# VHH binders against Putative lipid kinase MamU (mamU): the designs that were tried, part 22

Target 1, 297 residues: Putative lipid kinase MamU (mamU), of Paramagnetospirillum magneticum (q2w8p4)
Amino acid sequence: MRIAAIINERAGTVACLSPPVVAARLSAIWTSLGHQAHVTLAEGKDMGRAIRKACRDPAVHAVIIGGGDGSLSRSLKHVVGSGKSLGVLPLGTMNYVARQFGVPFDLDRAAVALADAVPTPTDLGRVNDRFFLIRACLGAFPEFIRSRDEARRKGGSFLDGALAGLTGLARGHRLIEAELIGPDVQARIATSFFMVSNNMCRDSDPFQLERERMDGATLGVYIGQGAGPFSLMDLGLQVAMGRWASNEALIRGSLPWLEIRTRQRKPLVSIDGEVEKMEAPFRFDILPGVLPMLVPK
Below, E stands for the ipSAE of ESMFold2; O stands for the ipSAE of OpenDDE; V2 stands for 0.75 times the mean of E and O plus 0.25 times the DockQ between their complexes.

## First folded at step 13 (VHH; framework vhh_podentamig1)

Design y2 (from y0 with T28Y; at its last look DockQ between E and O 0.75; V2 from the best seeds 0.00; counts 0 for: grease 24.5 > 24.2)
Fold by ESMFold2, look of step 13:
Structure y2 (fold): chain B 297 residues (1-297), chain A 122 residues (1-122)
Amino acid sequence: as target 1 above (297 residues)
Amino acid sequence: EVQLVESGGGLVQPGRSLTLSCAASGFYFSWYAMGWYRQAPGKQRELVAAIWGKSTYYADSVKGRFTISRDNAKNSIYLQMNSLRPEDTALYYCARGKTFDTLSGSYEFDYWGQGTQVTVSS
């Protein structure tokens, strides 16, 4: 079949091995498996343009993207509705998308697994005009995750990561006043953060908040009601110990949609690991089965 | 199907204590506000206490004597009633909330249980 692979040449793995070497290796693997593969190296805006061109090419069957979660997230608009299957190579730093879909982290094994996978209909989350595969967050949660992940990348333990995350919260915590509008609930509240995930997170995933399934046609909604660094420290420690689902300060729900109206007009939002300012109000919804993902078996 | 099942009512002497329980099922428990209503014979139904996350509300007639709590692991709320008085005699209902404002303490509910009787008498 015809594979169009678009590889971010600035991704750490690609830069370390040499972009032409990575491209040649992927092409050789897919050709040896009987596929017609075209590998494009790109960066920045060129990556989005290359993905769009591949999605519009009637000869292409599958689009495989190699890069970080943020580049993929911003490009989802080109893949949805294109008729193409989407595969993801774990060539970035954290590779949350590859992790969620069980793509092997070894490059050669990942290339083989994606070439042999069949398209699996997958849900997408949406906030206003942006798609997300994993999650969208407002408030203090992005800072906790960044500080935790940085400590773990530098060789820290799970506990070291949790402590670094709590330190980051102490530096940047602010409460959010917001109105919530949903199918069964309307409320005015003050909270530490909102997290909206594509499907419900697993109860047993203390650091990754991995989803139970990607075809449940629901948003997972998580709201933290801690105030100040010590309350958020307690919540963070409970998350690290795997007790986050039972914590009384953590509100959770399963919904087809939710509107959040913050007092601040353009708060900071994290979407699949990319941080940006986005204008309130925020309308979240779930798009069932709109993305044919190449999922290894 | 939303179910709210109250228990723990009974006959109690004035000044004593009771704990009411409400077991909830059929919905994501922590997402909703929960509360307790009561209705004495010949009287209108009144909201006694409400809870959402860590935010609580109490009617003036019970402040300092009653405590609402929740246990998300057991999908349950509780009403600890201390220093009971004869005027606390009522049928107590568990309720699920749909519209609320935690800053002003306003709560509105859409589902009720069948109730548990509390009678405070010598």
Scores: ipSAE 0.571, ipTM 0.810, lowest interface PAE 1.4, mean pLDDT 82
Fold by OpenDDE, look of step 13:
Structure y2 (fold): chain B 297 residues (1-297), chain A 122 residues (1-122)
Amino acid sequence: as target 1 above (297 residues)
Amino acid sequence: EVQLVESGGGLVQPGRSLTLSCAASGFYFSWYAMGWYRQAPGKQRELVAAIWGKSTYYADSVKGRFTISRDNAKNSIYLQMNSLRPEDTALYYCARGKTFDTLSGSYEFDYWGQGTQVTVSS
């Protein structure tokens, strides 16, 4: 197959190995396995342009994104509907998507695995005009992410980031009053934690946010209760540890769609770990099998 | 299909305790508020208690005496009734929530079980 690989130059793993070296290695591996591969190094807005170009190329069969979950998430708007398969090189920090689909974290092993991977129809979540592979969150969690990332950007360790995130969560303590509209339910609630996931998360998974399947055609909806600062910190810690699904303080649902109306016009939201402001109301739905993902055998 | 099956009713003397159970099926249990209604002879059906997650509501007439709880793993809710009074005599119904406002404490329900009879008499 013909592979277009777009590698984020700012990805942590890439920076450590030297971007040109990474590109050369990937190209060599895929070529040796009988594929035609073009590797592009890009960052920021240029990455988006490169992805778009690859998705529009009729000769390209697969687009492989080298980066974190955010880079992958931002690629979705270009890949969906393009006819291209999407692969991920886990070059970020959390790499939830790569983990979900069993892509090795070692660069060489990942490249080899992707070369022999099978395009597999995968569900996508959507909030308003944004796709997500993992989750979208409202409330205090976006603040957690923001604070965590800020600490990391300042040279903090993973633990430093986590602690900063928890502290930020506690300080921000943003209670959101929301109206929830679903297929058979209407609810009003004040909470600091909303999460909508692409398919249901496992309850007792040692790995954070792992799904049993990505083709269940459902949204996972999680609402936190007990939004006091200590409860929120505990929830945050559990989320960070991947043990949140068993928390009795969480209301859980499996829904094909959900609308969330908030009092705030443009609250912070996290989309696959990327924080942004988005205008209410928030309309969530699931798109079954719309994304062919390269899944290693 | 939504199904609600009540159990645990019976005849008890005043001052005694009784626990009602409701087993639910046919829907994602954890997502919905659940509640207990009761209807005494010649009276209207009234909400006794409701629960959504950890949020609870109680009618004034049962506050401090009744406790509603849920077990999501068992798709069940319970009503612990203590210090029972003759006026608690009624047919008790399990119910699934349709509209719930945790801010105002307002609950509306759309499905009910067949009920279990509770009779408090000396």
Scores: ipSAE 0.760, ipTM 0.883, lowest interface PAE 0.7, mean pLDDT 90
ESMFold2 (binder alone), look of step 13: mean pLDDT 81; pTM 0.813

Design y3 (from y0 with T99V; at its last look DockQ between E and O 0.67; V2 from the best seeds 0.65)
Fold by ESMFold2, look of step 13:
Structure y3 (fold): chain B 297 residues (1-297), chain A 122 residues (1-122)
Amino acid sequence: as target 1 above (297 residues)
Amino acid sequence: EVQLVESGGGLVQPGRSLTLSCAASGFTFSWYAMGWYRQAPGKQRELVAAIWGKSTYYADSVKGRFTISRDNAKNSIYLQMNSLRPEDTALYYCARGKVFDTLSGSYEFDYWGQGTQVTVSS
């Protein structure tokens, strides 16, 4: 197999082990297993360019990415429809994709596992013209991220940023007024947040991050119910910990599509962990099987 | 197949209380609005209360006396009816709604259960 690997040299694991050492190790492993491998170290905007170049190269069979979920999300447009398989190494902070597909967290074992993997058709979420592999959020989560980042810009530590995010969420949060239009329900509601995931999350996972499957051809839609002070505080703590509260705090749905029309024209959204403003309305849908993921064994 | 099964009706004296229950199946319960209707003989069906998430609606005739609640884990809604009056005598129906506006209190329902009779008489 002809592998093009693009590695974010700023990722913590890569930086701690030295980027050239990581690149050499990956190349050696894949070569020893009979593959042709080219490993590119990149950062920032160069990640997207390298991924696009690899996806356009007719000699390349698989593109393997070691980077943050957000930069991958923005680059998915180059992978979809390219004919290339996509592999993800657990070199980021959260490694949600690696967890979902059972990619080992040890770098060497991950490299071996991806080399033996078969391309498996995987669903992809979309909001307007933007793809997401994990989820998209409106409301509480984007506001937490914004407040945290603002505190960090003022010279605060990571912990100071996390506290500022929780405080901002708890002190200033207001309800989102929105119209929902879906296949079976049409409603006008107010809520503290929306979360739309690529497939349904497992109910038993306290972090609500693991999906039941990635080929179910469905969005997971989760809507907050809490409007009281205790419910907002509990939600804020769980958002900071990367989980979305118990099933008693959420309205849940499984849908092939959903349109959300918020009162605010350009609210903050979080797409695979990256916060930006996006114009309403938000049309979500699921694209079944469009992403050939390298899944171990 | 959508199923709504009411229970808890009966004969009760004025001023007393009853709790109605509705067990739902055949659909993703938390996603839909739920409500209670009532119909006395010869009268039109009247929406008594509705709920989606924590948003509630009550008809003026029952506000302060009736409380709707919802348990998504049990796929059930309840109607606590206090200070019952003879004019509350009716067949009470559980209902599911898929077109609603929780801000204005406007609900459209597309399915009803069989009903449970509540009779308030001395």
Scores: ipSAE 0.650, ipTM 0.856, lowest interface PAE 0.9, mean pLDDT 82
Fold by OpenDDE, look of step 13:
Structure y3 (fold): chain B 297 residues (1-297), chain A 122 residues (1-122)
Amino acid sequence: as target 1 above (297 residues)
Amino acid sequence: EVQLVESGGGLVQPGRSLTLSCAASGFTFSWYAMGWYRQAPGKQRELVAAIWGKSTYYADSVKGRFTISRDNAKNSIYLQMNSLRPEDTALYYCARGKVFDTLSGSYEFDYWGQGTQVTVSS
């Protein structure tokens, strides 16, 4: 097959190995396995341009994104509907998508695995005009992510980032008043934690967000209960560690769609780990099997 | 189809305890609020207790005596009734919530079971 690989030059793993070296290595591996591969190094806005170009190329069969979950998430708008298969090289920090689909974290092993991977129809979540592969969150969690990432950008360790995130969560105590509209349900609640996931999540190893399946054609909806700062911190920590799906403090449901009306017009939202301001209301739905993902055998 | 099946009712003496159970099916149990209603002869149906997640509501007449709980793994809710009184005699109904306002404490329910009879008499 013909592979277009777009590698984020700023990805942590790439920076450590040197971007040109990574590109050469990937090209060599895929070529040796009988594939035609074009590797592009890009950053920022240029990455989007490169992805778009690859998705429009009729000769390309697969688009492989080298980066974190955020880079992958931003690629969805180009890949969905293009007819191209999407692969991920786990070059970020958390790499939830790569973990979900069993892509090795070792660069060489990942490259080999992707070369022999099978395009598998995968569900996508959607909030308004944005796709997500993992989850979208409202409330305190976006603040947690923002604070964590800020600490990391300043040269903090993983632990420093986590602590900063928790501190940010405690300080922000962002209670969101929201109206929920779904199938046969209407609710008005105040909570610091809303999470909508692509399919239902299960408890997994620390720092993993594992789903039982990615083709269940459902959204996972999780609502936090409890208003105390300690409760929120605990919930945040559990969510971060991936041991939250069974938490009794969470109201959880499997829904095909959900609308969230917030009092705030433009609250912070986290989408696959990226934080942005998005205008309410938030309309969530699931798109069954719309994304062919390269899944290693 | 939404189904609610109550059990655990019976005849008890004043001061005794009884536990009601309700098994639910046909909907995403963990998402919905659940509750217990009761209707005494010649009286209107009244909300006794409700639960959504960990949030609970109790009628003033049963506060301190009744406890509502849920088991999402079993799709069931329970009503532990302690210190029962003759005025607690009623047909008890399991109910599914439709509208939940946790800010005002308001709940609306849309489905009910067939009920289980509780009779408190000396």
Scores: ipSAE 0.648, ipTM 0.835, lowest interface PAE 0.9, mean pLDDT 89
ESMFold2 (binder alone), look of step 13: mean pLDDT 83; pTM 0.828

Design y4 (from y0 with L103F; at its last look DockQ between E and O 0.66; V2 from the best seeds 0.65)
Fold by OpenDDE, look of step 13:
Structure y4 (fold): chain B 297 residues (1-297), chain A 122 residues (1-122)
Amino acid sequence: as target 1 above (297 residues)
Amino acid sequence: EVQLVESGGGLVQPGRSLTLSCAASGFTFSWYAMGWYRQAPGKQRELVAAIWGKSTYYADSVKGRFTISRDNAKNSIYLQMNSLRPEDTALYYCARGKTFDTFSGSYEFDYWGQGTQVTVSS
């Protein structure tokens, strides 16, 4: 197959190995395995341009994104409907998508695995005009991420980022008042935690966000009950224990669609780990099998 | 199809305890609020208790005596009734919530079971 690989130059793993070296290595591996590969190093807005170009090229069969979950998430708008299969090189920090689909974290192993991968129809979540592969969150979590990332950008360690995130949560205590509209349900609630996932999550390592399947044609909806410190502590403990998905403190549901009307007009939203302001109301739905993902054998 | 099946009713003496169970099917149980209604002879149906997540509601007449709980793994809710009184005699119904307002504490329900009879008598 003909592979177009777009590598984020700012990705942590790439920075450590030297971007040109990474590009050459990937090209060599795929070529040796009988594929035609074009590797592009890009950052920021240029990455989007490169992805668009690849998705519009009739000769390209697969687009492989080298980066984190955010880079992958931002690529979805170009890849969906293009006819191209999507692969991910786990070059970010958490790499939830790569983990979900079993892509090795070692660069060489990942490259080899992707070369032999099978395009697999994958569900895609959507909030308004934004696609997501993992989850979209409202409430305290976006603030946590924002604060964490800000600390990291300033040269803080992982622990520094985590502490900054926690501090941010404590300061912002962002209780969201929302009206929920779904199949045969209407509710008005206040919560600090709202998560909508692509398919249902299962209990697992708190940093895995594993799904039993990515083709279940459903959204997972998780709502924290209460905004009090004790509720948050309990939730935190359950998450740490890997039992957050089954925690009865969370109102959870499997829904084909959901509308959330918030009191705030433009709250912070976390989409696959990327934080942005998005205008309410929030309309969530699931798109079954619309994304062909390269899944290693 | 939504189904709610109550069990656990019976004849008991005043001061005794009884636990009602409701098994639910045909919908995403963990998403919905659930509740218990009762209807005494010649009286209107009244909400006894409701639960959404860990949030609970109780009618004033049963506060401190009744406890509602849920088991999402079993798609079931329970009503532990302690210190039963003759005035608790009624047909008890399991119900699914349609509308929840956590600010006002208002609940609307759209499905009910067939009911289980509770009779408290000396």
Scores: ipSAE 0.621, ipTM 0.823, lowest interface PAE 1.0, mean pLDDT 89
Fold by ESMFold2, look of step 13:
Structure y4 (fold): chain B 297 residues (1-297), chain A 122 residues (1-122)
Amino acid sequence: as target 1 above (297 residues)
Amino acid sequence: EVQLVESGGGLVQPGRSLTLSCAASGFTFSWYAMGWYRQAPGKQRELVAAIWGKSTYYADSVKGRFTISRDNAKNSIYLQMNSLRPEDTALYYCARGKTFDTFSGSYEFDYWGQGTQVTVSS
């Protein structure tokens, strides 16, 4: 098949292996397997341009994105409706999407697995104008990430970043006042966080990283009422012990859509691990089967 | 199928305590608000207590005497009734709802159990 691969040259794994080396290895592997491959190295907004160009190219069958989950998330708008299959290389740090679909983390094995993969219709989550493959979050977790990243940007060590994240969690742990509107709810509430996932998370998942399925045509909605850093750490312990679904402070539901109207106009949100401000209200829905993902056999 | 089964009712003397239980099935328990209603003979149905997550509501007539609690592992809610009075005599119904305001304590319920009788008499 005709593969267009766009590799984020600033992704951690790519930086460690040298971007030209990564590109050459991928090209060699796919060519040896009988595919026509064009590998583009890019960064920042050039990633989006390269992906858009590949999605518009009628000769291209598959677009493979190499980088972290955030680079992928921001580019989904170009892939949906393009007629192309989407593959993901685990070249970032956390690689939640690659984990969900069982893509090997070894570069060579990942390239081979994607070349042998079949396009599989996959659901896609949406909040306002933004698609997400894994989840979108409001509340305590975006504050932790923001504080950690700010400390790292100012030259702090990893430990300095972790400490800043924890203090930001304590500082930013305020209840979110919100109105919920959906097919199975109309309520005014206060919560510590919202987490809306593409399909339901596994009940036994200690980190809520994996879905039971990606074709269930539903959002997973998780609402937490824990207070303070100790309550959040206790929730994390319960998750590690497989007890999060039974926690009194965690409310869960399965819905095809949900609107969240926060009192704060432009709170922090996390979308597939990337933190940004987004204007309320937040209209969530699920788009069943719209994304042909390359899923290893 | 949504199912709510109450238990724990009975005859008690004034001033004593009683614990009601409600076992729920057929829905994702933690998502919904849950509550207890009561209806005395010839009287209107009255919301006694409600709970969603950690948010609770109590009617003025029972505040300080009754406590609602929730156990998501057992898909159950409970009503601890202390310092019972003859006017607490009623059929007590477990209820589930999806429309509520935790700030004002306004709850609307869409499913009810069969009820459990509580009789407080000398």
Scores: ipSAE 0.664, ipTM 0.862, lowest interface PAE 1.0, mean pLDDT 83
ESMFold2 (binder alone), look of step 13: mean pLDDT 82; pTM 0.829

Design y5 (from y0 with S104Y; at its last look DockQ between E and O 0.69; V2 from the best seeds 0.66)
Fold by ESMFold2, look of step 13:
Structure y5 (fold): chain B 297 residues (1-297), chain A 122 residues (1-122)
Amino acid sequence: as target 1 above (297 residues)
Amino acid sequence: EVQLVESGGGLVQPGRSLTLSCAASGFTFSWYAMGWYRQAPGKQRELVAAIWGKSTYYADSVKGRFTISRDNAKNSIYLQMNSLRPEDTALYYCARGKTFDTLYGSYEFDYWGQGTQVTVSS
């Protein structure tokens, strides 16, 4: 197939191995397996430009993105509707998407696996006009996960990550007063934490953040039950241990859509690990099967 | 199929205590508000207590005497009724709520169980 690979040259693995060496290795592997491969090294704004160009190129069959989950998340707007398959090389720290789809973490093995991969229809989440593959969060929970992930990126143990997440919660977040409007519920509530995932999460290894499936045509909705620091600490620890589906302290739902109307007009949100301000209300949708992912056999 | 099954009713003397239980099935339990209604003969159902997450509501007539609780792992709610009075005599219903406001304490319910009778009499 004709592969356009865009590699974030600032990603830790790439920087450590020398970006030109990484590009040459990938090109050699894919060419030896019978593919036409063009590997582009990029960073920052150049990543988006290169990805958009590849998605608009009628000769390209597959776009492979090398980087972390944030690089992949920002690429989704270019890939959806392009007719291209999307592959991921796990060159970041946590690589939740690569883990979800079983992409090997060794560079050479990942390249070989993607070359033999089958395009598989995959659901996407959407909040307003932004797509997400993993989740979108409001309130205290994004801070816990960000702090945990940062500690693990810097070589911390599982417990170091969990403790960093708990210290992130110590900052004291405002309650979110919100109106929820969904297919079967209309409610006004207050909570310190709200998460919407692409499909339902399952209990798993604490750093895999695995969903039960990626074609279930549902959002997973998770709402924190308490506002006290002990309640948030316990919830954060259970989440860090991967306890999503069985977590009694977390109100959960499975829905095709949900609208959240916060009192604050433009709060911070975390979307696939990246923070931005977004204007309320927040309309969440599941988009079944819109993304053909390259999934290793 | 949504099912709500109450238990724990009975005859008790004034001033004594009773605990009602409700087992729920057929829906994602934690997502909804849950509550207890009661209906005395010839009267309309009245909301006694409601709960969503850790937010609770109590009617003034039972505040301080009744406690609602929720166990999401067992898909169950409970009503601990202390210091029972003859006025508490009623058929008690477990209910599921889909329209509610935990800040103002208002709840609308769409499913009820068959009820369990509580009779407070000497």
Scores: ipSAE 0.578, ipTM 0.819, lowest interface PAE 1.6, mean pLDDT 83
Fold by OpenDDE, look of step 13:
Structure y5 (fold): chain B 297 residues (1-297), chain A 122 residues (1-122)
Amino acid sequence: as target 1 above (297 residues)
Amino acid sequence: EVQLVESGGGLVQPGRSLTLSCAASGFTFSWYAMGWYRQAPGKQRELVAAIWGKSTYYADSVKGRFTISRDNAKNSIYLQMNSLRPEDTALYYCARGKTFDTLYGSYEFDYWGQGTQVTVSS
């Protein structure tokens, strides 16, 4: 097959190995396996351009994104409907998508695995006009992510980022009054935590955001009830302890669609780990099998 | 299919306590508000208590005496009834919520169990 690989030059793993070296290595591996591969190094806006170009090339069969979950998420608008299969090289920090689909974290192994991977129809979540592969969040979590990422960008360790995130969460802790409209349900609630996931997360390890399946044609909806940061911390602790399902403070649902109306016109939203302001209302739906993902055998 | 099965009703003397249970199946239990209704002879059905997550609602007539709780692992809700009065005599129904406003205490329900009889008499 003909592979177009777009590698994020700013990805942590890439920075450590040297971007040109990574590119050469990937190209060599795929060529040795009988594939035609073009590897492009890019960052920021250029990455989007490269992805778009690859998705429009009729000769390309697969687009492989080297980066984090954010890079993958941003690629979705180009890949969906293009007829191209999407592969992921786990070059980011969390790499939830790679984990979900069983892509090795080792670069060479990942490259080999992707070369022999099978395009597998995968569901996508959508909020308004934005696709998400993992989750979209409202409330305190976007602030957590923002603060975390800011600390990391400044050269902080993972722990520094986490602490910064917690501090940010505490400072930005705001209850969101939301009206929920879904199938056979209408609700109003004040919450600091709202998460909509592509398919249901496993109960055993919610922090890993693993799904039992990515073709269940459903959204996972998670609402944390709590009046303050301590409640959220408690919820987090309970989740970490595997008591996610039994926690009364967590409202969990499986829905094909959901509309969230907020008082705030343009609150912070976290989409696949990226924070942005998005205009309310928020219309969530699931798109079954619209994304062919390269899944290693 | 949505199923709600109540249990725990019976005859009790005034001042005594009783705990009702409702086992739910056929839907994602955690997502829905649940509630208890009661209907006394010759009276309209009335909401007694409701719960969504940790948010609870109680009718004025039972505040301080009744406690609604849920166990998501068991797909069950409970109604602990303390200091029972003769006026609490009714058929008690478990119900699934359709519309629920936790801010204003408004609940609408769409599915009901068969009910369990509670009789408070000396």
Scores: ipSAE 0.719, ipTM 0.864, lowest interface PAE 0.7, mean pLDDT 89
ESMFold2 (binder alone), look of step 13: mean pLDDT 82; pTM 0.825

